# VH-VL binders against Stromal cell-derived factor 2-like protein (SDF2), part 32

Target 1, 181 residues: Stromal cell-derived factor 2-like protein (SDF2), of Arabidopsis thaliana (Mouse-ear cress) (q93ze8)
Amino acid sequence: VEITYGSAIKLMHEKTKFRLHSHDVPYGSGSGQQSVTGFPGVVDSNSYWIVKPVPGTTEKQGDAVKSGATIRLQHMKTRKWLHSHLHASPISGNLEVSCFGDDTNSDTGDHWKLIIEGSGKTWKQDQRVRLQHIDTSGYLHSHDKKYQRIAGGQQEVCGIREKKADNIWLAAEGVYLPLNE
Below, E stands for the ipSAE of ESMFold2; O stands for the ipSAE of OpenDDE; V2 stands for 0.75 times the mean of E and O plus 0.25 times the DockQ between their complexes.

## First folded at step 16 (VH-VL; framework fv_mogamulizumab)

Design y3 (from x3 with light chain Y35W; at its last look DockQ between E and O 0.04; V2 from the best seeds 0.00; counts 0 for: pae O 9.3 > 2, placed apart)
Fold by OpenDDE, look of step 16:
Structure y3 (fold): chain C 181 residues (1-181), chain A 119 residues (1-119), chain B 112 residues (1-112)
Amino acid sequence: as target 1 above (181 residues)
Amino acid sequence: EVQLVESGGDLVQPGRSLRLSCAASGFTFSNYWMSWVRQAPGKGLEWVANIKQEGSEKYYPDSVKGRFTISRDNAKNSLYLQMNSLRVEDTALYYCARETHLDYGMDVWGQGTLVTVSS
Amino acid sequence: DVLMTQSPLSLPVTPGEPASISCRSSQSIVHSEGWTYLEWYLQKPGQSPQLLIYRVSNRFSGVPDRFSGSGSGTDFTLKISRVEAEDVGVYYCMQGTHWPYTFGQGTKVEIK
């Protein structure tokens, strides 16, 4: 199944199997923006992200997402964009990953380069990928470090500039729009 | 449980005003666009208004523009519809509906509140 | 305003048989960015409307696989592969691409 722009997907951390998650819980440190975590449950409405193009590009709904493309991920429920910056993440002190903005408010901090592992040219379900933040060069990253108080049982999601196994994600559950002809 | 509950429907004469309320529960109200949709007796659905999360944007069809005002109080998890200069054709069951944004439509609806405009 | 025209307006169906509802818009409902905001709603007797399909072909959560949406530009279709008794009601298409939102007239699906 092709991942197309406009698709709502869950990103699963390959190593831990947690899904990229967010809800209206601000970080108590760093940017103070909406937190992003890894959620252990498979069934969770707060783990859907809509694949969006960067404004000013030619990509549209139904278009395939090419390897190397810069994309945005919008949290389905909160409408905020997956975001990163130079603030320190709460647990590991890596690059903070948060949710920012809304339908009409986005910046370059919302830009992520899709990197498909292997020889694939277009993004597909269950395909190993990395998301590299454009501004910070940090890869979307997660590990077994978990929050205790605010998001108990959820693992930290952060950015790290080093390419590691913990940077691998897969589009798992989701609603995938048909590929444009 | 995610729920919307409308209230305020009444029988009024043409030219009068009425204010509808919608109480939201079970979800973060401030994260969603909210809409009003009405249905005249035995007729189809008609979109009436919607409002952005923080109330910075409001939209209306020409049929109610200038007469109806949508508003919200996120602290009270409440949506409102102020209806002025009511007409007989405004008679309908008025639904409040949650819409995350334009992409996913209206995924939660209330039971509706009946507004009857009659001489 | 974008006029949404459904056909047929009445659709009697034998249980287990397929059903198809057409929805045509008076103009393209493709957003400038390429997004198409076409939704299908079902209003069962005595109930509030409920979302079935969003963005042309995406089933909302909990919607059975027998429902499918398709189409592009100005021509859209809702299909029920095997109609069940619980599918009785009035189906509405709605465009959300252009202000104001506009609904079709509704299609009443009944069991023969």
Scores: ipSAE 0.011, ipTM 0.561, lowest interface PAE 9.3, mean pLDDT 93
Fold by ESMFold2, look of step 16:
Structure y3 (fold): chain C 181 residues (1-181), chain A 119 residues (1-119), chain B 112 residues (1-112)
Amino acid sequence: as target 1 above (181 residues)
Amino acid sequence: EVQLVESGGDLVQPGRSLRLSCAASGFTFSNYWMSWVRQAPGKGLEWVANIKQEGSEKYYPDSVKGRFTISRDNAKNSLYLQMNSLRVEDTALYYCARETHLDYGMDVWGQGTLVTVSS
Amino acid sequence: DVLMTQSPLSLPVTPGEPASISCRSSQSIVHSEGWTYLEWYLQKPGQSPQLLIYRVSNRFSGVPDRFSGSGSGTDFTLKISRVEAEDVGVYYCMQGTHWPYTFGQGTKVEIK
């Protein structure tokens, strides 16, 4: 199934199977922006991300997302954009990944380059991809490092400039808008 | 903006009960674990209880286990401590505090409510 | 329960001097997944406690960089590189690794 602009998808970290997650809990470190983590459960309303083009481009709802495209990912419930910057992540001290902005407020820290592993031309469900942050060059990354002071550990999500197996994500569950034509 | 306000502290005799309340504002209460911590007059801090976001898990030290019950009402942004079979050694200023699932510890505290247990 | 022992219990300091507070646990507080949940809290006179340091050495947001934490296993230290008048109060270490959470007995930092 083709990933189109406007689709609401869960992004699964290939190696650990945790889904990209956010909610209204700011970091107590770094930027203080809304936290982004990996969530272990499949049933989670806070794991939906809407695929959006960068403002001012000609891409519209229902268009396929090409390999190499610059995109934004909007957290469905909070309407904030997946974001990164030079602040340190809480556990590993890597690049912090957060949510920032709203429906009408977005900046270049919300821009991610879609990189399809292999020779695919457009983004499809279950395809191995990386998301490289435009401003920092960090790949969206996770690892088996959890927040475990309290039971039910969620996983740290961060940015890493090196390509690693732990920066591979799959578009898993979602509501996929039909391809335009 | 982020605020915790305790209430319900009083002077009571040993063996009696009290219920403490903590009103939360300025944050999404249901996203956080909540704790009670007490401080006897002129003494240090003692953790008393905590409770998970949806209330399904609760933890206590032996000193209060079986006598105190922590609870929450997320619709009212409120945390409670039911204290039964009160003892003189329960005399303290009782703070509510929030805990994060991001491992920072107790990052916001209230001003406390005073419980005095005496004959 | 894990016993947390602080020293000194009283620490008179001249403003501008460094200060150092020791905290020792009766057993390892390294969590099974590898992290150490050792925190430092400050209670200023007449105020509620405030979080300073989490996971041994990380400053919580808004905490001045003159505060630093270090240590491992069972031995931990809070340092204030240059004490200021607003730093007076009682400092508590706390372990959050093992149930129940336990605090040290406190170190009162005061101006000479």
Scores: ipSAE 0.578, ipTM 0.853, lowest interface PAE 2.0, mean pLDDT 93
ESMFold2 (binder alone), look of step 16: mean pLDDT 93; pTM 0.956

## First folded at step 18 (VH-VL; framework fv_mogamulizumab)

Design c1 (from x5 with heavy chain L102S D103S Y104S; at its last look DockQ between E and O 0.04; V2 from the best seeds 0.00; counts 0 for: pae E 9.3 > 2, placed apart)
Fold by OpenDDE, look of step 18:
Structure c1 (fold): chain C 181 residues (1-181), chain A 119 residues (1-119), chain B 112 residues (1-112)
Amino acid sequence: as target 1 above (181 residues)
Amino acid sequence: EVQLVESGGDLVQPGRSLRLSCAASGFTFSNYWMSWVRQAPGKGLEWVANIKQEGSEKYYPDSVKGRFTISRDNAKNSLYLQMNSLRVEDTALYYCARETESSSGMDVWGQGTLVTVSS
Amino acid sequence: DVLMTQSPLSLPVTPGEPASISCRSSQSIVHSEGYTYLEWYLQKPGQSPQLLIYRVSHRFSGVPDRFSGSGSGTDFTLKISRVEAEDVGVYYCMQGTHWPYTFGQGTKVEIK
């Protein structure tokens, strides 16, 4: 199944199988923005992200997402954008990943380069991908380090410049819009 | 629509004071660093000042330090530039600009307000 | 202060031809954390400046892919692969790594 712009997807961390998750809980440190974590449950409404194009581009809903494309991911529930910056992440001290803005508020910190592993040209379900943050060059990253209190049982999601196995994500569950012909 | 609108530009004599305002709309103003940039007639761009989201940090070049004060009122979505001890060389179109969250890039600009300092 | 020096200051170009603008900093503008805050701005005639490139090589939203930024340390370049009429204006580089922010002199791009 093709991942098209406008599709609502869950991103699963390949190694841990946790899903990229967010809800209206701010970080207690760093940016103070809405936190992003790895959630162990498969069924969770707070783990859906809508694939969106960068403003000013020609891509539209239903278009395929090409490898190398810069995209935005909007949290379906809170309507904030997957975001990163130079703030230190709470547990590992890596690059903080947060949710920022809203339907009318977005900036370059919301931009992620989609990198398809292998020879694939367009993004597909269950395909191994990396998301590299444009501003920081950090890869969307997760590990088995978990929060103990506020987000107990959820793992840290952060950015790291080093290309590692822990940077691999897969589009798992989701509502996929048909490919434009 | 994301928009910045400057106001307060005027013709003043050297040594006088002037306060510029910038009204922000269409975005969450308190999320961003804000800058003032000026452009003398027929000349290039010069950064004048910026201010952090909560106003806890302010920076100036030596050309205006001690004379200009940047401030903001997030409740009013407003940025200000208090200019004291104005000089002829302060004559310029003054832009307010929004800085991106993750870089120093200024991605939103107003149309500018003209400040003329003349004897 | 970091001095930003652009060259050339005037650049007449024929539509469809490539253009290249150089920007040199008087000192390294690599932040201690490894980031380089070098931006390119375009000011079209009678308009406010607009962001083209940030962090050396990243195109801002809506910027055509004919624009590209490159460089490192103290030497940076803006390239236009095929100049169009709408690309006319003054281009400025700016460093945002060190206080104060400093702009280049500007490069006026005109159509021959």
Scores: ipSAE 0.628, ipTM 0.888, lowest interface PAE 1.1, mean pLDDT 95
Fold by ESMFold2, look of step 18:
Structure c1 (fold): chain C 181 residues (1-181), chain A 119 residues (1-119), chain B 112 residues (1-112)
Amino acid sequence: as target 1 above (181 residues)
Amino acid sequence: EVQLVESGGDLVQPGRSLRLSCAASGFTFSNYWMSWVRQAPGKGLEWVANIKQEGSEKYYPDSVKGRFTISRDNAKNSLYLQMNSLRVEDTALYYCARETESSSGMDVWGQGTLVTVSS
Amino acid sequence: DVLMTQSPLSLPVTPGEPASISCRSSQSIVHSEGYTYLEWYLQKPGQSPQLLIYRVSHRFSGVPDRFSGSGSGTDFTLKISRVEAEDVGVYYCMQGTHWPYTFGQGTKVEIK
């Protein structure tokens, strides 16, 4: 199934099967922005992310997302954007990944390059991808390092500049908008 | 509707064993840490156990460690407390509680099940 | 174990007036993750406890604005800006930073 702009999807970490998650719990360190974690369960309303283009580009709802495109990911429930910066992540001290902004406020810290592994030209469900943060060059990353208490048993999500097996994500469950054209 | 319903409380003699159950409904049980909290008659609250989502981590205060075992069956949406070598000071109303995503706070509580340990 | 000490243990109040409950911990309850796991509960007569405040100052869903929590380190306070008749019961603080979780002794709030 083709991922289009406007689709609301879950992003599953390939190696651990945890889904990218956020909710209205700020980090207690670093930026203090809304936390982003890996969630162990499939049934979770806080794991939906809406695929959005960068403002000022020609892409619109229903358009396919091409390999190499710069995109934004909006957390469906809180309307904040997947974000990164140079603050240290709480467990590993890597690049912090957070949620920031709202429907009307977005900055370049919300911009991610979609990198499709292999020969795919457009983003499809279950395809192996990486998301590289534009400003920091960090790949969206997760690993088997879990919070003790904050949403207990969820795992750290961070940015790492090195290409690793642990920065592979799959579009899993979601509401996929039909392809235009 | 989110609910927790405890059962298995009874009158027992010191040294005996008892198993408490808690039935969960209205939420995805396997996503939450679960706790047992007790309250002796006329007294305050005492936390007595909790268990991680998949059951791999369990914690207890020294007052019950080695005597009580918390467990869960996620397929049955059920939480359990096995209570061995019961003492008079274990007499209490035992609550089942759900821990929130946002803290160690317990946002859903059952009505409690009464355990009386007496000769 | 972390000892949680509440004061006062009994608090007679007049409806419409403010109330304040203190909770002190025997050691710092700031977790290594940067959060302070200090909760407040209300147990109304004949009922199960209900969560009011989590992580020091965050009101739980549905809790009225008249309840507020504050504090840091080892000293914490629950304030009720204008006590209502329905606020009667026993208030407990709890720390969840260190194992085991520990409650304060409770503060009984009654209408005088």
Scores: ipSAE 0.006, ipTM 0.617, lowest interface PAE 9.3, mean pLDDT 91
ESMFold2 (binder alone), look of step 18: mean pLDDT 95; pTM 0.964

Design z1 (from x5 with heavy chain T100N; at its last read DockQ between E and O 0.88; V2 from the best seeds 0.83)
Fold by OpenDDE, last read:
Structure z1 (fold): chain C 181 residues (1-181), chain A 119 residues (1-119), chain B 112 residues (1-112)
Amino acid sequence: as target 1 above (181 residues)
Amino acid sequence: EVQLVESGGDLVQPGRSLRLSCAASGFTFSNYWMSWVRQAPGKGLEWVANIKQEGSEKYYPDSVKGRFTISRDNAKNSLYLQMNSLRVEDTALYYCARENELDYGMDVWGQGTLVTVSS
Amino acid sequence: DVLMTQSPLSLPVTPGEPASISCRSSQSIVHSEGYTYLEWYLQKPGQSPQLLIYRVSHRFSGVPDRFSGSGSGTDFTLKISRVEAEDVGVYYCMQGTHWPYTFGQGTKVEIK
């Protein structure tokens, strides 16, 4: 299944199987923006992200997402954009990944380069991909370091400039819009 | 504006019951654990209870276990503390505070509501 | 229950001078996963407590960098590099690793 602009997807961390997750809880340090974590549950409404084009581009809803394309991911529930910057992430001290802005407020910190592993040219479900933050060059990253206070279980999501196995994500569950003819 | 407002504090005799409320506003209440913390007059802080987002987990210290019950109504953005079999030593200003799952503790507190237990 | 012991209980300070508060736990407050959930709270006069430090050494958003936390195992310290008048109040350490949460007695910081 093709991942098209406008599709709502869950990104699954390949190594841990956790889904990219966010909810209206700010980081306690760093940017103070809405936090982004890895969530172990498969069924969770806070793990949906809408694939969006960068403003000013020609891509539109239903278009395929090409390898090398710069995209934005909008959190479906909070309408904030997957974001990164130079603030330190809470656990590992890597690059903080957060949610920023809203439907009318976005900046270059919301821009991610889609990198498809292998020879694939367009983004597909269950395809191994990396998301590289444009401004920081950090790859969307996760690892088996978790927030453990009280409930525990959510893993840290951060940015890291080193290309490694735990930068790999897959589009898993989602509502995929049809490919434009 | 993120805000917690406690209410329900009163003067009661030992053995009586009282129900405290905490009204939350300015944030997504259901995303947070919630705690009650009390402070006896001129004394330090004592954790009283907390409750998970959906109420599936509740924790108490031995000092109030079996007597106090924490609960919440996410639809009403409200936290409650049912206090039964009140004792003189339960006299305190009772704070509600929100907790998160990002390891940084209780970041928002209410103004407190005063509970006085006296014969 | 984990007993949290602060020292001193009273700390008169001169503005501009450093301050240090100790917090000791009766047992290790290191979580099984290796993290230590030691928090510092400040209660200014007539106000509700406010979070200063979490996980031993992490400053909460908005907390000035003159505040710092350190320690490990059972021994923890809050330091104020240059005390300001607005820093007056009662400081509490709290362990959030073991049920129940337990606070130190509090350290009252006052201006000389």
Scores: ipSAE 0.926, ipTM 0.955, lowest interface PAE 0.5, mean pLDDT 97
Fold by ESMFold2, look of step 20:
Structure z1 (fold): chain C 181 residues (1-181), chain A 119 residues (1-119), chain B 112 residues (1-112)
Amino acid sequence: as target 1 above (181 residues)
Amino acid sequence: EVQLVESGGDLVQPGRSLRLSCAASGFTFSNYWMSWVRQAPGKGLEWVANIKQEGSEKYYPDSVKGRFTISRDNAKNSLYLQMNSLRVEDTALYYCARENELDYGMDVWGQGTLVTVSS
Amino acid sequence: DVLMTQSPLSLPVTPGEPASISCRSSQSIVHSEGYTYLEWYLQKPGQSPQLLIYRVSHRFSGVPDRFSGSGSGTDFTLKISRVEAEDVGVYYCMQGTHWPYTFGQGTKVEIK
């Protein structure tokens, strides 16, 4: 099934099966922005992300997302944008990934290049992809480094400039808007 | 502004019960574990309870286990400590504190409410 | 329970000079994933405690660079590189690795 602009999807980390997650818990380090983590459960209302075009482009709701497109991902419940910058991530000290802004406030730190592994021309469900942050060149990344002081199970999500197996993601569960044609 | 405000501290006799409340504001209360920490007059800090976001897990030291019960009402942004069978050594300033799921520790504290247990 | 022992218990300081506080645990506080949940809290006069340092050596947001933490296993240190007047108060170490959480006795830092 085709991923279209406007679809609300879960992004699953291929290696660990954790879904990209956020909610209103700011980092106590780095930027202080809303945290982004990997969540172990499939049933989680805070792991939905709405696929949006960059402002000022001609892409509209229902259009397919082409390989190499620059996109934004909006956290469904909090309306903040998946974001990155040069701040250090809490566990590994890699590039911090956060949520920032709102429906009317977005900047270039919210821009991600979709890279489809293999020969696909448009983004489809269960396809292996990477998301490369435009401003930092970091790939959206997770690993088996967990927050465990009081709440075992959530993984650190960060940005890494090197291609690694741990920066492969799949569009898994979601509400997929019909393709325009 | 992120804020925790305790209430319900009082002067009570040994063996009596008291319920403390903590009102949370300025943050999404249901996303955080919450703790109670006490400080006897002129003494150091002692952790006395914590509770998970949805209330399913609770932990206590032996000094209060079986006598104190922590609870929360996420709809009211409120944390509670039910203290039964109070003893003189329970005399303390009781703080509520927010525990962060990202391993930062107790990152927000209230001003405390004073419990005095005396005959 | 893990006993946390601080030294010194009283630390008179001169502004502009360094200060160092020791904290020792009665057993290892390394968690099963390899991280050590050793924290430092400051309670200024008439105030509630505030978090300074988490996971041994990391400064919480807004904590000045003059505060640093170090150590491993059972032996930990908080250092203040240049003490300022607003640094007075009681410093507590705390381990969050084992139930129950336990604090050190506190180190009272005062301007002499």
Scores: ipSAE 0.754, ipTM 0.900, lowest interface PAE 1.1, mean pLDDT 94
ESMFold2, look of step 18: ipSAE 0.743; ipTM 0.898
ESMFold2 (binder alone), look of step 18: mean pLDDT 94; pTM 0.958
OpenDDE, look of step 18: ipSAE 0.668; ipTM 0.876
ESMFold2, look of step 19: ipSAE 0.731; ipTM 0.888
ESMFold2 (binder alone), look of step 19: mean pLDDT 94; pTM 0.958
OpenDDE, look of step 19: ipSAE 0.702; ipTM 0.891
ESMFold2 (binder alone), look of step 20: mean pLDDT 93; pTM 0.957
OpenDDE, look of step 20: ipSAE 0.792; ipTM 0.911
ESMFold2, fold request of step 21: ipSAE 0.715, 0.701, 0.642; ipTM 0.893, 0.887, 0.871
ESMFold2 (binder alone), fold request of step 21: mean pLDDT 94, 94, 94; pTM 0.958, 0.960, 0.959
OpenDDE, fold request of step 21: ipSAE 0.914, 0.914, 0.919; ipTM 0.951, 0.950, 0.954
ESMFold2, last read: ipSAE 0.675, 0.605, 0.698; ipTM 0.876, 0.860, 0.885
ESMFold2 (binder alone), last read: mean pLDDT 94, 94, 94; pTM 0.959, 0.959, 0.958
OpenDDE, last read: ipSAE 0.908, 0.911; ipTM 0.944, 0.945

Design z2 (from x5 with heavy chain S30D; at its last look DockQ between E and O 0.87; V2 from the best seeds 0.00; counts 0 for: pae O 5.0 > 2)
Fold by ESMFold2, look of step 18:
Structure z2 (fold): chain C 181 residues (1-181), chain A 119 residues (1-119), chain B 112 residues (1-112)
Amino acid sequence: as target 1 above (181 residues)
Amino acid sequence: EVQLVESGGDLVQPGRSLRLSCAASGFTFDNYWMSWVRQAPGKGLEWVANIKQEGSEKYYPDSVKGRFTISRDNAKNSLYLQMNSLRVEDTALYYCARETELDYGMDVWGQGTLVTVSS
Amino acid sequence: DVLMTQSPLSLPVTPGEPASISCRSSQSIVHSEGYTYLEWYLQKPGQSPQLLIYRVSHRFSGVPDRFSGSGSGTDFTLKISRVEAEDVGVYYCMQGTHWPYTFGQGTKVEIK
């Protein structure tokens, strides 16, 4: 199934099966922006991300997302954009990944390059992909480091500049909008 | 503005019951574990209970276990502490506080509500 | 229950000078994953407690750089590099590694 602009999808970390998650809980350090984590459950309304083009481009709802495209990911429930910057992530000290902005406010810290592993030309469900942050060059990354002071252990999500197995993600569950072209 | 406002503190006799309430506003209540912490007059802080976001897990120290019950109503953004079989040593200012899944501790506290247990 | 012991219990300070508060646990508070959930709270006169430091050494958002935490195992320290008048109050350490959570007795910091 093709991922098109406007689709609302869950992004699953390939190795751990945790889904990219956010909600209105700020980091206690670093930027203080809305936290982004890996969530262990499949049933989670806070794991939906809407695929959006960068402002000022001509891509429209229903267009396929090409390999190498720069995109934004909007958290469906909070309307904030997947974001990164040079602040340190809370557990590992890598690049912090957060949610920032709203429906009308976005900046270049919200821009991610879609990298399809292998020979695919457009983004499809269950393809192995990486998301590389434009401004920092960090790949969206997760690992076995968890927030565990309170039971329920969500994973740290961060950015790292090295290409590693732990920065591979799959489009999993979602509402996939029909392809225009 | 993020706020926690406790209420329900009163003067009661030993052996009686009392229910405390904490009203939350300015944040998404359902996303946080919530705690009660008490402070006896002129004394330090003592953690009394906490409760998971959806209410499925609750924890207590031995000093109150079996007598106190923490609960929450997420539709009303409210936290409760039911205190049964009250003792003189339960006399304290009772704070509600929120705590987070992100490993930092209790970052927002209410003003407290005073419970006095005396004959 | 883990006993948290603070020293000193009373700490008169001169503004602009450093201050140091010790906190000792009766047993290790290192979690099985290797992290230590040791926090510091300040209760200013007439106010509710406020979080300063979590996980031994991480400053909570908005806490001035003059506050720092350190330590490992059972021995922990809060330092204030240059005390200001607004730093007056009672400082509590707390361990969150083991149920139940437990606080130290408090250290009253006051201007001398």
Scores: ipSAE 0.541, ipTM 0.842, lowest interface PAE 2.2, mean pLDDT 92
Fold by OpenDDE, look of step 18:
Structure z2 (fold): chain C 181 residues (1-181), chain A 119 residues (1-119), chain B 112 residues (1-112)
Amino acid sequence: as target 1 above (181 residues)
Amino acid sequence: EVQLVESGGDLVQPGRSLRLSCAASGFTFDNYWMSWVRQAPGKGLEWVANIKQEGSEKYYPDSVKGRFTISRDNAKNSLYLQMNSLRVEDTALYYCARETELDYGMDVWGQGTLVTVSS
Amino acid sequence: DVLMTQSPLSLPVTPGEPASISCRSSQSIVHSEGYTYLEWYLQKPGQSPQLLIYRVSHRFSGVPDRFSGSGSGTDFTLKISRVEAEDVGVYYCMQGTHWPYTFGQGTKVEIK
């Protein structure tokens, strides 16, 4: 199944199987923005992300997402954008990954380069990909470091500039819009 | 604006019951653990109870276990503390506090409601 | 229960000078996963407590960098590099690693 712009997807961390997750819980340090974590549950309404193009580009809903394309991911429920910057992440001290803005407020910190592993040219479900933050060069990253006391075992999601196995994500569950012919 | 407002504090005799309420606003209430913390007049802070987002987990210190019950109504953005078999030593200002999901502590506190237990 | 012991209980300070508060736990408050849930709270006169430090050394949002937390195992310290008038109040350490949560006695910081 093709991942097209406008599709609502869950990104699953390949190694841990946790899904990229966010809701109205701000970081208590760093940017103070809406937090992003890895969620262990498969069924979760707060783990859907809408694939969006960068403003000013020609890509539109239903278009395939090409490897190397710069995309934005909008949290479906809170309407904020997957974001990163130079603030330190809470657990590992890596690059903070957060949610920022809204339907009318976005900046370059919301821009992620899609990198398909292998020879694939367009993004597909269950395909191994990396998301590299444009401004910081950090890869969307997760590991088995968890928030323990309150968060219920959610993993830290952060950015790291080194390419590692823990940078691999897959589009898993979702509502995928038909490909424009 | 993120806010917690406690109510229900009163003067009661030992052995009586009292129910405190905490009204939350300005944030997604059901995303957070919630705590009650009390402070006797002129004394320090004492944790009283907390409750998980869905109410499936509740924790108490021995000082109130079996007498106090914490609960919540997420549809009403409300936290409660049912206090039974009240003792003089339960006299305190009772705070409700929001516990951060990401292990950051209790980041939002109410103004407190005063419970006085006296014969 | 984990006993949290603060020292001193009273700390008069001159504005601009540093301050240091100690907090000792009766047992290790290191979680099995390696995290230490030691928090510092400030209660200013006539106000509700407010969070300053979490996980030993992390400043909560909006907390000035003159505040710092440190320590490990059973010994923890809160430091104020330059005390200001607005820093007056009672400081509490709290462990959140073991049930039940337990606070220190509090340290009253006053201006000389």
Scores: ipSAE 0.057, ipTM 0.595, lowest interface PAE 5.0, mean pLDDT 92
ESMFold2 (binder alone), look of step 18: mean pLDDT 93; pTM 0.955

